VHH binders against Extracellular exo-alpha-(1->5)-L-arabinofuranosidase ArbA (arbA). Designs and how they scored, part 19

Target 1, 316 residues: Extracellular exo-alpha-(1->5)-L-arabinofuranosidase ArbA (arbA), of Cellvibrio japonicus (p95470)
Amino acid sequence: KQVDVHDPVMTREGDTWYLFSTGPGITIYSSKDRVNWRYSDRAFGTEPTWAKRVSPSFDGHLWAPDIYQHKGLFYLYYSVSAFGKNTSAIGVTVNKTLNPASPDYRWEDKGIVIESVPQRDLWNAIDPAIIADDHGQVWMSFGSFWGGLKLFKLNDDLTRPAEPQEWHSIAKLERSVLMDDSQAGSAQIEAPFILRKGDYYYLFASWGLCCRKGDSTYHLVVGRSKQVTGPYLDKTGRDMNQGGGSLLIKGNKRWVGLGHNSAYTWDGKDYLVLHAYEAADNYLQKLKILNLHWDGEGWPQVDEKELDSYISQRLK
Below, E stands for the ipSAE of ESMFold2; O stands for the ipSAE of OpenDDE; V2 stands for 0.75 times the mean of E and O plus 0.25 times the DockQ between their complexes.

## First folded at step 9 (VHH; framework vhh_sonelokimab_d1)

Design f4 (from e2 with D99E; at its last look DockQ between E and O 0.13; V2 from the best seeds 0.00; counts 0 for: pae E 12.6 > 2, placed apart)
Fold by ESMFold2, look of step 9:
Structure f4 (fold): chain B 316 residues (1-316), chain A 123 residues (1-123)
Amino acid sequence: as target 1 above (316 residues)
Amino acid sequence: DVQLVESGGGLVQPGGSLRLSCAASGFTFSSYVVGWFRQAPGKEREFIGAISGSGESIFYAVSVKGRFTISRDNSKNTLYLQMNSLRPEDTAVYYCAAEQYWGYRSWGDSDYWGQGTLVTVSS
């Protein structure tokens, strides 16, 4: 049986990889080889105390984690939202170790990092992803639908925006100016992730709709910039804030729809981590870890056949 | 034919205990996240907790932390809710629900829902 995941992100502690997934309490798996995975723990046993204030219809879904290691601590970011509304917030919980057997293992919730309010904000505070720039400044990208994907500086504690605040728009799709600000709209973009490679920051984004079984249109696009703040341009030079985005990978007959990726360099090799919907298994989302290759002009490429050859195994 | 059928509701005194069951049929139970909700008259439906398909990840609402325990038995296609230290404010119709895709999507009309079982906590 494969690992069922949604919104997968990973990190390493010692010789152990840890995988974080949307699930009851943010499900954590561990592995020694990134192929064979066993349940490790959940990050939350109970909902954040602020969840129902932010989203009165909160129904237990903690969404879209990101995991970031900084100065000996592990920062787990997570989202609270209501479906179809931008009444949402991103929180953070912190741990000294990911090993549940350690006496130091304890998730310490630090509360809300940012919160979106309908009618005030034309953005949706979900789908966090952390990137450090060349100067050691740590940034959070985020966003889903509405006015697209944003980036802001984090403070030194990585628990709130820096002061003075610095915010940037990094990608968006066209949204009708006549659309009511409380509506998600038709601008199907979300789940930013930024990877530094060589002289460039590469912004990956998910376009289309997830979670429609065989009707899912979710796929991945990419742009790049020499500055973490953008502008992120695709292969044709089009700005991702103006609808640019070069196709990286899309689904096929067996793996319908895919996205919400993360990307990593491990031991000098680059990887794309994502979920893909398996047609043969009632479109359940499965973990995929694909090799990320680079062409002669510095653009990332993946081999679609690796969707078939990477098969995770869920251990008991 | 998919069905979720709750049972075990009834009248209980404050401080008492009650165990609810949700029998599932018509789908592969072990591949679904299942959860409990409750709704008191005139109130919004309230999330109680959820448990992963394997039973390894369990997650609770703050309102029931330490008093309620969710479990499942995949060999019997049954979800359980053990309720201890019951209070009058726990009075509600309790529903089970099953969702195949745990993600940023809400529990919606396209998921499977039971018909509910009434729990009354009163002296």
Scores: ipSAE 0.571, ipTM 0.829, lowest interface PAE 2.2, mean pLDDT 88
Fold by OpenDDE, look of step 10:
Formats: structure tokens, sequence, C-alpha cells
Structure f4 (fold): chain B 316 residues (1-316), chain A 123 residues (1-123)
């Protein structure tokens, strides 16, 4: 049985890999080989105390985690939201270790990092992703639909925006200015993830629609910038804030709705981590870890054939 | 035919207990995440809690944590909600739901819903 995850992110502690997934409480898996995965824990046994204040219709699913290591601590960012609404907030919980057997294992929720409010904010506080720039400044990218993807500086504790606040728009798709600001609109963009590689920062984003089984249109695009703040340009030189984005992977009839990726360099090798809906299994989302390669011009590439060759195993 | 059927609702005094059941039929129960919801008159439907297919992961709303316990018996295709220390504000129609796509960010259009069972907490 494959691991059924959505919006996967991954990190390592010692010789153990940990995988985090969207879902009630954020599901955590562990592995020694990134193939065989075992259920480890959930980050939350109870919804955040503020969840229903932010999103009255909160139904238990915590969205789109990101895991970031900083100064010996693990920062797990997560989103509270509802489909089609920007009544959302990104929170963060912190742990000393990811090993549940450790006496130091304890998730401590630090609360809301940012909150989006309908009609006030033309962005959606979901899909956090953390990146440190070359100067050691830590940033959060986030967003979906509305005005697109945003980036802001985190404070030293990585729990709030830095003051004074510094924000950047980093990617957008077309949206009518005449549309009600409370509506998500047609800008089907979400799930930013930035990877530092070579001379560039690479912004990965998901275009299309997720969570629609075989009708999902999710796919990954990418742009790059020499600065973490952008502008991120695609292969043609088009700004991702102007609708730019170069296709990285779309999938096929067997694997649809690919997206919401993370990307990592581990031991000198680069990986793309994402979910894909398996047609043969009623489009149940599955973990995929693909090798990330780079062409002669420094653009990322993946082999879609690896969608078939990488098969995760959920151990009991 | 696939269905979820709730039972066990009724009238109970404040501080009392009830145990709700949700019987599934027509599908592989163990392959689904299942959860409890409730809706009080004039209020939105409220998430109570969910349990993974294997039972390894359980997640609760704050409003019921420590008072309600969710469990499942895959051999009986049944989901349970043990409700203790009931309060008048717990009065609602209680629903169970089954979702195969645990990570789909929302129950939204969950695969299956029960018709509900009424719980009334009143002195």
Amino acid sequence: as target 1 above (316 residues)
Amino acid sequence: DVQLVESGGGLVQPGGSLRLSCAASGFTFSSYVVGWFRQAPGKEREFIGAISGSGESIFYAVSVKGRFTISRDNSKNTLYLQMNSLRPEDTAVYYCAAEQYWGYRSWGDSDYWGQGTLVTVSS
C-alpha cells in the first residue's frame, strides 16, 4: 500500500526522514529510506484554539504544512482555512525533536503567524513555505488564488512577520479587478515553494485545481530569480507576477492532479516531493519523490516516468 | 447501496452520557477516514472529530476534547462517539461522514453522510 499524502513536505533528523501531510492534525510519517514509511504521529490531537474564530466552518483539516529546521528546533507551519474562502490563517508549532520516543518530544503551538480576512486582504493565508536567503534572513512564501503568492520576512523567532514588515508579490494569475474581493477568482495558483540552487532561487507553484479526483488539473510550474524577493522569471523571461511560469510536470492519464510540491537538496542530490492522484486507485493521492535534474541552462527537469517507478510503501 | 446510519441519540440530562454509533454498509469501511459532525438549530454544522482508517490518528474539536471519544471497529464497519459530561450546548443532530481522501483539505463533498441522530441535553 502506498502512502496517501497531500501537500507533502519532508525533513530529516539524524538518519530518519519525516514526512508531513495535510489532514486532521497534520499526519507525520517516518522512514529510513524514503520509500518505506511508517505512521509516526500527528502534530495536533486537537484543533488550534483559534481555528474556528478564523474559519467558522473549520472541519478539522489542517492544510499544507511546511517543516523548517532552525537553531536546533523544528518549526511546523500549517494553515486553517476553508475551500473558496480566504478566512484563513497560518500557524506555527515548534518541537525540539521529531522523534516521538524522545523525552523532549512536544509540539508547542505558537499561534497565528498571519491571518487573511475577506474584503481586507486580497490574499489567502494558506500554503506556507519557508526559505532562508543568502544572508540568513528567513522568509515565508504563501498564498493561493486572489492576488496570488506572497512573500514576507519572518521575525527572529520565526513566529510572526518581521517589523517593520516587508512584503512582496511573487506570482499571480489573471483575476478580474471587478470581482468581489471575497471571491477566490480565476487565478488558479497556489502552493509556493522556493529552492535555492546555484545562482538562483527557484519558485515552484501549482497551477490548476486540486482535490477533484480525476477532474483535477493541478500541475507544476517554475520560475527563477537571483533574489529571493524576485522577480521570478520563467524560461521565456516572463514574470510570474505577470502570469509567467514554465511547465515542470503535468502528469499523464495514470497520474493526474500533480502538485503542491516541495523541493530539497539532500546529500548533493535534488528531489521534487509532491502528490499525484492515481487513476488506477480511484485517484487517491499518493506520495511521489522524483529526482530533480537541471538542464544546461539551469532549469529544473523531472522524468515523468519516475511517477511509475517511485512507489512508496506504507508500513503497518 | 452505500450508506451510513447513525443511532443512539436521545434525551439526556446535563452531565449525562450517550454513545452514538454509525454503521457503514456497502463500502470498505477501513479504507475511509470517518468523522462526526453536529448541527444545532440555527447554527452551522460543526466538526467534532475524525479517526483514520487504521484508527492510529484521532483528531478532536476543542469544544468536545476531554468529553467525547471517537473510536471505530472496522470488523463491524461501525464508528462510535462516546459523549460524556454532556451539556445543553451539545444539543444537536449528530452526523457521521466517511471520506476516502484523508488529505483533501476538507470534508467538503464527503463520499458518504448519514442522516443524523438527534441528541437533546436538557434538564
Scores: ipSAE 0.724, ipTM 0.879, lowest interface PAE 0.9, mean pLDDT 94
ESMFold2 (binder alone), look of step 9: mean pLDDT 82; pTM 0.833
OpenDDE, look of step 9: ipSAE 0.656; ipTM 0.856
ESMFold2, look of step 10: ipSAE 0.000; ipTM 0.176
ESMFold2 (binder alone), look of step 10: mean pLDDT 82; pTM 0.830

Design f5 (from e2 with S110F; at its last look DockQ between E and O 0.59; V2 from the best seeds 0.00; counts 0 for: pae E 8.9 > 2)
Fold by OpenDDE, look of step 9:
Structure f5 (fold): chain B 316 residues (1-316), chain A 123 residues (1-123)
Amino acid sequence: as target 1 above (316 residues)
Amino acid sequence: DVQLVESGGGLVQPGGSLRLSCAASGFTFSSYVVGWFRQAPGKEREFIGAISGSGESIFYAVSVKGRFTISRDNSKNTLYLQMNSLRPEDTAVYYCAADQYWGYRSWGDFDYWGQGTLVTVSS
């Protein structure tokens, strides 16, 4: 049986890999080989105490985690939201270790990093992703639909925006100015993730719609910048803030709705981590770890055939 | 035909206990995440908790944590809700739901729902 994760991110502690997924309490899996995965834990056994204040209809389904190591601690960012609404917040919980067997294992929720409010904010506080720039400044990218993807500086303890606040728009799709600000609109962009590689920062984003089984249209686009704040340009030189984005992977009849990726360099090798909906399994989301290659111009490439060759195993 | 049938509801005094059951049929129960919801008159439906197919993962609403326990018996295709230390505010119709996907969508989009069973907590 394959691991059925959604919006996967990974990190490593010692010789153990950990996988985090959207879901009730954020599901955590562990692995020694990134193929065979075992259920490890959940970050939350109960909803965050502030969740229903942010989203009254919240039902524990925490979205789009990101895991970041900093100064010996693990920072797990997560989203509280509802579909089609930007009544959302990104929270962060922190642990000393990811090993549940450790006496130090304890997730401590630090609360809300940012909150989006309908009619006030033309952005949606979901899909956090953390990146450190060449100067050691840590940033959070986030967003979906509305005004697109945003980037801001985190403070020193990585729990709040830095002051004075510094924000950047890093990607967006066309949106009618006449549309009600409370509406997500047709700008189908979300799930930013930035990877530092070579001379560039690479912004990955998901275009299209997720969570619609066979009708999912998710696919991955990419742009790059020499600065973490952008502008991120696609292969044609088009700014991602102006609707730019170069197709990285779209999927096929067997695997649809590819997206919400993360990207990592592990032991000198680069990987694209994402979910895909498997047609043969009623479009159940599956973990995919693809080799990330770079062409002669420094653009990322993946082999779509690896969607068939990488098969995760969920072990009991 | 898919069916979820709740039972075990009734009148109980504050501080009392009650155990609800949800009998499932017509689908592969063990392959579904199942959960409990409740709705009081004039209020929105409230998520109580859910349990993964294997039972390895359980998640609760804050309002019931420490008082309610969710469990399942896949051999019996049954979901349970043990409710202890009941309070008047726990009065509601309790519903069970099933969803074949974990982490795919919110609990509000469960595939199957029961008819509900009334729990009344009153002195």
Scores: ipSAE 0.661, ipTM 0.855, lowest interface PAE 1.1, mean pLDDT 94
Fold by ESMFold2, look of step 9:
Structure f5 (fold): chain B 316 residues (1-316), chain A 123 residues (1-123)
Amino acid sequence: as target 1 above (316 residues)
Amino acid sequence: DVQLVESGGGLVQPGGSLRLSCAASGFTFSSYVVGWFRQAPGKEREFIGAISGSGESIFYAVSVKGRFTISRDNSKNTLYLQMNSLRPEDTAVYYCAADQYWGYRSWGDFDYWGQGTLVTVSS
């Protein structure tokens, strides 16, 4: 049983998996088996109180969540923006549990972590993803188009940048103005996610354009670094800040627009989690959870035949 | 031949109730997000709320939360809006709309729209 998802991230509490999706108030689904999903809740019943100040055109959709467990709390990061604009901000809301039936279940919004402002900032404050380094420092990666993907240290309570601030560029495509108004610009990169494996941090990024059904060009690339701050290099040794990025997976005829992944190690096994548009089902966006394998040189691999391995189920 | 047809509008007293319907045809209703919008004279169109294809996820605008209820009956291809505690500022033409996704798209970019039904709230 599948659900409508975009920008999926997931975590587990007890025997229950929770899936978070872009949507009104951040849509939350639950499952016992990661295959059959049902609606659980929304993190916001209405918009965050500051949303229209940051983005006057805000329409109630919160974008690109990430979920992070830290010291007994669940941190849900979310983005406020409008499509194609860098008037945006990343916020955070916190809960002690993901189970709506618990008396402790309560999302407590902590407000803005970072905000991008046109003409002041040449980066876009959306698409957060959290990574802890080997020393216990917690970082946020983020970014979409413009000046690319950034990484900064979070403060001790994970609600704002650390002081003194430490920011790094981790991936960037050359930016120029495009004459074709259907394009979001020449720097078609977004949605960072970092997975620690062995001696390396692996940066996944989405290249191309999402969200255009069969016209989506979205695909995933990867680079790696021994330091969480980079430089992230692809298989040929090219820096991702200079256009590097090795293809991990792209769409096929049946499943288009793959991107905006998360990646996890659960119970000793590695997974790539993403969305794709199913051509046979009117390009409805569906969840994909793919096995992430590693070659002899330590590079991640996905069996592209797994894209076609399940039969879609529709919600009633 | 996609159609969305609203009905149930009319004149109602402040504090009253009214139920709108939206009959859908020409597409697989149960696979679409459907929602309600309204437009008062001389104003921009305002989002009211939306409901997922399964009916399990519902989102309401702040202006109507607690007063309006959205539901759907996929066996009848019909979207409903129950409006309670109506106020004069609820006077508007009410539209239903349908789209395939909750996704990245703004709600104002829905693929299909109805013709509207007028709701007037006055003494």
Scores: ipSAE 0.012, ipTM 0.409, lowest interface PAE 8.9, mean pLDDT 84
ESMFold2 (binder alone), look of step 9: mean pLDDT 84; pTM 0.860

## First folded at step 10 (VHH; framework vhh_sonelokimab_d1)

Design g1 (from e1 with D99E; at its last look DockQ between E and O 0.77; V2 from the best seeds 0.00; counts 0 for: pae E 3.4 > 2)
Fold by ESMFold2, look of step 10:
Order: C-alpha cells, then sequence, then structure tokens
Structure g1 (fold): chain B 316 residues (1-316), chain A 123 residues (1-123)
C-alpha cells in the first residue's frame, strides 16, 4: 500500500529521510530512498497542554507541520485548529535528532508561536512554512482563507515573532469587507511554501478546496520575488496580494485535489512534495514526490503525468 | 455499505471496567486510522483516542490516558476500547469512527461513524 499522508513535509538526517504528516500527534515516517517508507514515531503522544484552550473541539489532530533544521536542531512547527474557524495557533517542538533510537531523541515542546482569534484577527494561524533569507533572517509564512497568507520574522531561537515585530502580507484572494470576520469566507487560499532558487524566492500556494473526495478543487499556484517579503508576482506580473498566481499543477483524473506542497533541492535536483487524492482508492490521500523543472525564464514546471509515475510503498 | 457498529455498553459501578467493541464492514479496515469519541448529555463530542491501521501507533486524550486502552484486531475487523477505573464523568454515548480524510476534515462528516453505545457509570 502507498503512504497515506496529508500536508507532507520532509527532511534528511544522515542517510535517512523523515516525512511528517498531519494526524494525531503528527505522524512521522522514515526512508532510506524516499520511496520505501516505515512508520517511525509520533511527535506527540497526547495533546499539547494548550490545545483545548485554543480549540475546544480539539480532536487529536495536529495539522500542517513544517520541519526546519537550524544550528544542529530540528524544529517541528504544527497547527491546532478546527474546520472552518480561525480559532487557531501554531506551535513548535524541538529535537536534537530525528532518530528515535538515539539517546538524544526527545521532542521538547516550546509552546505557541502565534495565535489567531475570530473577530480579532483577519487571518488564520495555521500552515506554517519556514524560510531563511539571504541575510540569515528566518521567517515564517502561514495562513488559510480570511485575509490570506502572511510572513513574519522569527526571533533568534525560532520560537516566537521577533521584537520588534515585522509582518507582511504575501498573497490573498478577494474577500468582501462586509463578510463577518469570524467566517472563513470565499478566499480559497492557504498553505504557503517558499523556495529560494537562483535570484528568486518562489511562493507556492494552494488554491481551492481540499478534502472533498473527487470534488476537491485544490491546486497549486506560484509567484516569485527578489525579496523574501515580496511582492510575489505571477508570470503575467500580477501581484499575489491582488489575486495573482500562475498555475503550477492541478492533477489529473487519477489524482485529484492535490496541494499543500513543500519543495526542496536535493543533490542538485529540485522536487515538489505534496499529497493527492487517489480516485481508484476511494480518494484517499497519498504522498507524491515530483520533479520540479525550470523553464528558460526561471519558472517552475511539473509534468502532470509524473503523478502516475511516483508510487510510494508502505513497509511493515 | 460501510458500517461501524458499537457494542458492549451498559451500566457499571464506579471503579469498574467495561470493554467496548466496534465491528466494521464495507471497507478495508486495516487501511484506516480508527478511533473512539464520546458525548455526554448536553456536552460536545470528546475525542478519546485513535490507533493506526497497523496498530503500531496509539494516541490518547489526557482525560483517559492510563485508564483506557485502544486496540484492534484486523483479522476480525474490530476496534476495541478497554475502560478501567471508570468514573461517573465517563458516562456518555461512545462512538467509533474510521478516518478516511485527514487535515482540515479530520473526523468529519466525510469519515465513517458508528451509531453509538451508551455507557453509564453509576452506583
Amino acid sequence: as target 1 above (316 residues)
Amino acid sequence: DVQLVESGGGLVQPGGSLRLSCAASGFTFSSYVVGWFRQAPGKEREFIGAISGSGESIFYAVSVKGRFTISRDNSKNTLYLQMNSLRPEDTAVYYCAAEQYWGKHSWGDSDYWGQGTLVTVSS
């Protein structure tokens, strides 16, 4: 059977790849080859102490992880939220190693990084993704629906916003100002991920709706900027804060509703990592790792037919 | 047709034990994360815990950790909840669920749910 994941992110330690997924306590898999995967661990065996305060309906799932390696430590960012609400927070837990067999293996939760509150905030504190700029400043992108995608400076230990705070809007879709601020609304954008390549930062974003079986409309768009803070412009020069976004990939009849990507350069080659719903398997969500190619103008491209070519294997 | 059918509910004294079963049919049981929820009268539904398809990974809510044990038998397509050291506040209708979709729809309308079985903890 293939690896069932949602919101996949991955990193490497030594000869071992680690894959992180939304699920109860954040599910972790390991692999030597990015094709054959074994269960490794969960980051949390029970809810974070603050989860029920932030989301009273908490159901065991921690959402939308990102994994970031910095100064010999592994930072796992995660989200606590509820469907259709921006009663949410992003937390971070830290480990010295990802190898559960190591005596140094232990996740130390550092608590909340940011929190959104309905009516107070016109943004949703989920879907973190970490990027370091050319000057070594580390930033977090995040967001889902509402006022869209934001970017802010992290402090030196990567557990809180920097002081003084610096925040930027990096992408949004139109939302009526007359809509009640407590409602998610119609601006179907979420799950930012930023990749530095050449002279540009590339912002990937998911448009549409996940999680609707064959009716999922989720697909990936991209824009780029010379500065991590933006503005991120699509291929036509349209600002992603004004509805810009160039289609990267939307799936095919076998693999629908794909999105929530990460992107990596490994061994001189670029990859797009995401989930897609498999029509032949009751639209269950499966891991995809696709080649990310670049055209002559520096825009990323993915061959939709490669969705059928990558098949993960769940071992054990 | 997908079915999840809970059984084993009933009346039990405080400090007692009870074992719930959830019989699954109509889908490949071993491929799904399955779990338990409960709902007391007038309260919102509460997550109890979940177990991976292989049974290797189990997550428990703090409220039941150490008292409840989740297990599964994939050869019988059955999920179990062993409840020990029961308290009056454990009184609720207990539901099993199979998680088909993750992320923003975890344990939602699109997943599979049982009908519930009543557990009453009272002297």
Scores: ipSAE 0.398, ipTM 0.752, lowest interface PAE 3.4, mean pLDDT 89
Fold by OpenDDE, look of step 10:
Structure g1 (fold): chain B 316 residues (1-316), chain A 123 residues (1-123)
Amino acid sequence: as target 1 above (316 residues)
Amino acid sequence: DVQLVESGGGLVQPGGSLRLSCAASGFTFSSYVVGWFRQAPGKEREFIGAISGSGESIFYAVSVKGRFTISRDNSKNTLYLQMNSLRPEDTAVYYCAAEQYWGKHSWGDSDYWGQGTLVTVSS
């Protein structure tokens, strides 16, 4: 049986890999080889106390985690939201270790990092991703639909925006200005993830629609910038804030709705981590870990054949 | 045909207990995350809790934590909600739901729902 994850992110502690997934309480898996995965824990056994205040229709699923190591601690960012709404908030919980057997294992929720409010904010506080720039400043990218993807500077504790606040728009798709501000609109962009590689920061984003089984149109695009704040340009030089984005991977008839990726450099190798819906299994989402390569001009590439060759194993 | 059927509702005194059941048919129950919801008169439907297919992961709303317990029996294709220390504010129609797919979507979009069972907590 394959691991069924959505919006996967990954990190390592010692010789153990940990995988985090969207779902009730954020599901955590562990592995020694990144192929065989075992259920480890959930980050939450109870909804955040503020969840229903932020999102009255909160349905128990915590969305789109990101895991970030900083000064010996693990920061797990997560989203509280409702589908099609920007009544959302990104929260953060912190742990000393990811090993549940450790006496130090304890998730401590630090609360809301940012909150989006309908009609006030033309952005959606979901899909957090953390990146540190060359100066050691830590940033959060996030967003979905509405005004697109945003980036802001985190404070030293990584729990709030820095003051004074510094925000950047980093990617957008077309949206009518006449659309009601409470509506997601037509800008089908979400799930930013930034990877520092070589001379550039690479912004990965998901275009299209997720969560529609075989009708999902999710796919990955990418742009790059020499600055973490952008502008991120695609292969043609088009700004991602102007609708730019170069196709990285779309999927095929067997694997549909690929997206919401993370990207990592581990031991000198680069990886793309994402979910894909398997047609042969009624489009159940599956974990995919693909090798990330770079062409002669420094653009990322993946081999779609690896969608078939990488097969995760969920151990019981 | 896919079906979820709740049972076990009724009238109970404050401080009392009830155990609700949700019987599933027509699909592989163990492959689904299953959960409980409730809707009180004049209020929005409220998430209560959910349990993963394997039963390893259980997640509760704050309002019921420590009082309600969710469990499942995959061999019987049945979901349970043990409700203890019931309060008048727990009065509602209780629903079970099954979701196979994770992601940024609501339970109501594509999942299976029961017809509901009424729980009334009153002195």
Scores: ipSAE 0.675, ipTM 0.861, lowest interface PAE 0.9, mean pLDDT 94
ESMFold2 (binder alone), look of step 10: mean pLDDT 82; pTM 0.826

Design g2 (from g1 with H105E; at its last look DockQ between E and O 0.74; V2 from the best seeds 0.00; counts 0 for: pae E 4.2 > 2)
Fold by ESMFold2, look of step 10:
Structure g2 (fold): chain B 316 residues (1-316), chain A 123 residues (1-123)
Amino acid sequence: as target 1 above (316 residues)
Amino acid sequence: DVQLVESGGGLVQPGGSLRLSCAASGFTFSSYVVGWFRQAPGKEREFIGAISGSGESIFYAVSVKGRFTISRDNSKNTLYLQMNSLRPEDTAVYYCAAEQYWGKESWGDSDYWGQGTLVTVSS
């Protein structure tokens, strides 16, 4: 049986790969080869203490994790929210190791990083992704619908925005002027991820609607910038804050709703990690790890036929 | 013809125990995250906990952790809720659900739900 994941992110500790997924408590899998996966643990056995205050209808799901290694610690960022609302917050929990057998294994929740409130904020505090720039400054990108995708400086311990705060808009789609600010609206963009490659930062974003089985329209676009703060421009030079975004990969009849990617360089090769809904298996979400290639102009490319060739295996 | 059918509800005294069952049919049970919810009269539906398809990952709401145990038997397509140390505030209709949609639409009207079984905790 393949690995069921949503919003997958990965990291490595020693000879072991760890995969993190949206779900009740954030599900963690481990692997020695990125193909054969075992259940490892969950990051939370019960809700964060602040979850019901932020989202009164909290249903056990912690959304859209990102995992980041910094100075010997593992930082797991996660989101608390409800569908269609920007009553949301991004939290962070920290561990010294990802090995559950270690006496040092313990997730220590550090609470809320940022929080969005309907009518106050025209952004949604979910979908974190961490990027360090060339100067060692660590940034968080985030966002879903509303006013789009944002980037802000993290403080030195990576648990809060820096003081003084520095925020940037990095991508957005046009929002209907007829929509009330408390509603998600028509700007179907979310899930930023930034990868440094060569002289550029590449911003990946998900356009369309996720999570709709065969009706999912989710697909990935990309832009790039020489500065982590942007502006991120697509292949035609259009700013992603102005609706720019070049198609990277779109679903097909077998694999629908591709989105919420991460991207990594491992052992000199580049990879795109995402989920896809498998039509032949009742549209269940499956892990995909695809090769990320670069054309002569420095733009990323993915061979969509690799969607069929990567097959994960859930062990035991 | 998806069905989830709860059973095992009834009247119990405070401090007592009950075991609820949820029989599943019409889908590949072992592939789904399944969970328990409850709804007291006049209140919103409350999440109790969830268990992964393999049964290896279990998550509990704070209100029931340590008192309730979720398990599943994939060979019988059945989800269980063992309820111990019952309190009057546990009185509710208990529902099982199978999560078909993930992430931002989980546990919604489009997922699979049972009809519920009533648990009453009273003297």
Scores: ipSAE 0.321, ipTM 0.705, lowest interface PAE 4.2, mean pLDDT 87
Fold by OpenDDE, look of step 10:
Formats: sequence, structure tokens, C-alpha cells
Structure g2 (fold): chain B 316 residues (1-316), chain A 123 residues (1-123)
Amino acid sequence: as target 1 above (316 residues)
Amino acid sequence: DVQLVESGGGLVQPGGSLRLSCAASGFTFSSYVVGWFRQAPGKEREFIGAISGSGESIFYAVSVKGRFTISRDNSKNTLYLQMNSLRPEDTAVYYCAAEQYWGKESWGDSDYWGQGTLVTVSS
């Protein structure tokens, strides 16, 4: 049986890989080979105490984790929200280790990093992704729909925005200014993830709609910038803040709704980690780890055939 | 046809216990994330807890943690909610729900729901 994950992110501790997924409490899997995965734990046994304050219609799912290692600690960012609403917040919980068998294993929730409020904020506090720039400054990208994807500087503790605050818009799709600010709108963009490679920062984003099984239209686009703050330009030179984005992977009839990726360099190789809905399995979402290649102009490429060749195994 | 049927609701004194059941037909619980919700008069529907398809992950609302326990019997295709130390504020219609995938959509969009069972906690 394949691993069914949503919005997967991954990291390594020692010789063990850990996979994090959207879901109740954020599900964690472990693996020695990134093929065979075993359930490890969840980051939360109960909803965050502040969840329903932020989102009264919170339905138990913690969204779109990101895992970041910093100074020997693991920072797990997560989102509390409700579909179609920007009553949302990104929180962070921290652990010394990812091994549940360790006496040091303990998730300590540090609380809300940022919160979006309807009518106040034209952004949605979901889908966090962490990136460190060439100067060692750590940033968080996040967002969906509304005014698009945002980037802000984190403080030294990685728990709050730095002061004074520095924010950037990094990607957008068209939205009517006449749309009610509380409405998500038609700008179907979410799930930023930035990878530093070569001379550029690469911004991956998901366009389309997720979570609709066979009707999902999710696909991945990419742009790049020499600065972490942007502007991120696609292959044609169009700014992602102006609706730009170059298609990376869309999927096919067998694998639809591909998206919400992460990207990593491990041991000199680059990988794209994402979920896809498998048509043959009633569009159950599956983990995909694809090799990330680069063309002569430095643009990322993936082989869609690997959607069929990479098959995760969930061990009981 | 998919169907969820809740049972076990009733009147109970504060401090008392009830066990709710949710019998599923037309699908297998082990293939779904299944959970409990409740709606009190004049309030929004509230998440109580959920259990993953594998049964390895159980997640609770803070309001019921330590008092409520979710379990399931795959052989009976039934979901349970053991409610202990009941309080007047636990009075609500309780619903079971099932969804096939771990998504960002709210429960109920493409999910299955029961008709609900009333729990009244009163002296």
C-alpha cells in the first residue's frame, strides 16, 4: 500500500528520513530509504488550544506543514484554517529530535507565528515554507488565493516575524478588486516553496484546485530570482507577481491534481516531493518523490514517467 | 448507498457517561478518516475528534480531551465515542462523518454524514 499524504515535506535526522503530512495532528512517517515508510507519530494529540479562536470552523485538520532544522532543533510549522476562509494562523512547534524513542523527544508548541483576519488581511496564513538566504537570514513564504503568496523575515527564534517587519509579495494571480475581501476569489495560487540552487532562488507554487479528487486541477509552476525577496520571473521573464509562472508538471489521466510540493538537495541530488491523486485508486492522494533535473538554462525539469515508477510503500 | 447511522444518545446527569455508535454501510471505515462532530443549539458545529484509516492517528478537540475517547471496530464497521465526565455544555446533537482523503476542504463537502443523535446533559 502506498503512503497517502497531503502536502508532504521531508527532512532527515541521522540515517532516518521523516515525512510530514497534512492531517489530524500532522502525521509523521519515517524511512531508511525514502521508499518504505512507517508511521512514526503525530506532532499533536489534540488541536492547538488557540485553533478555534483563530478559526471557529476548524475541523481538526492541521494543514501544510513545513519542517526546518536550525541550530540542532526541528521547527515544524503548521496551519490552522478552514476551507475558503482566511481565518487562519500559522503556528510552530519545536523538538530536539524526530525519534519518538529518544528521551529528548517532545514537541513544544510555541504558538502562532502569524494570523490572518478577514477584512483586515488580504492574505491567508497557511502553507508555510521556510528558506534561508545567502546571508543566513531565515524567511517564511506562505499563502493562498486572496492577494497571493507572501514572504516575510523571521526573527532570530524563528517563532515570530522579525522587527521591524519586512514583507514581500512574491506571487499573485488575477483577482477582482471588487471581490469581497473575505472571499478567497478566483486567484488559484497556493503552497509556495523556495529552493536555493545555483545562482537563483526557485519559487515553486501550486496553481489550480486541490482536494477535489478527480476534479482536482492542481499543477506546479516555477519562477526564479537572484534574490530571495524576488522578483521571481518565469521562463518568459514574466513576474510571478504579475501572474507569471512556468509549468513544471501537470500530471496526466492517471495522476491528477499534482501539487503542493517541496524541493530538496540531498547528497548532491535534487528532488521534488509532492502528492498526486491516483485515478486507479479512486483518486487517493499518494506520495511522489521525483528526481529534479535542470536544463541548459538552469530551469527545473521532472520526468512525468517517474510518477509511475516511484511507488511508496507504507509498512504496518 | 453510503450511510452513517448514529445511536446511543439520550439524557444523562452531569458526571455521567454515554457511548455513541456510528454504523457505516456502503463503505469501509478503514479506508476513511472518520470522526465526530457536535452542534449545540445556537452554536456552530464543533469538531470533536477523528481517527485515521489505519487507526494509528487519533486527534481530539481540546474541549473533550481526557473525557472522550474515539475507537472503531473494523469488523463491525462501527465508530464509537465514549463520553465520560459529561457536562451540561456537552449537550448537543452528535454527528459522525467520514472522508476518504486528507484534504483542506471542510468536513462535509465530499464527506458522508450521519443524521445525528441527541445528547442532553442535565440535572
Scores: ipSAE 0.038, ipTM 0.553, lowest interface PAE 3.1, mean pLDDT 92
ESMFold2 (binder alone), look of step 10: mean pLDDT 82; pTM 0.821

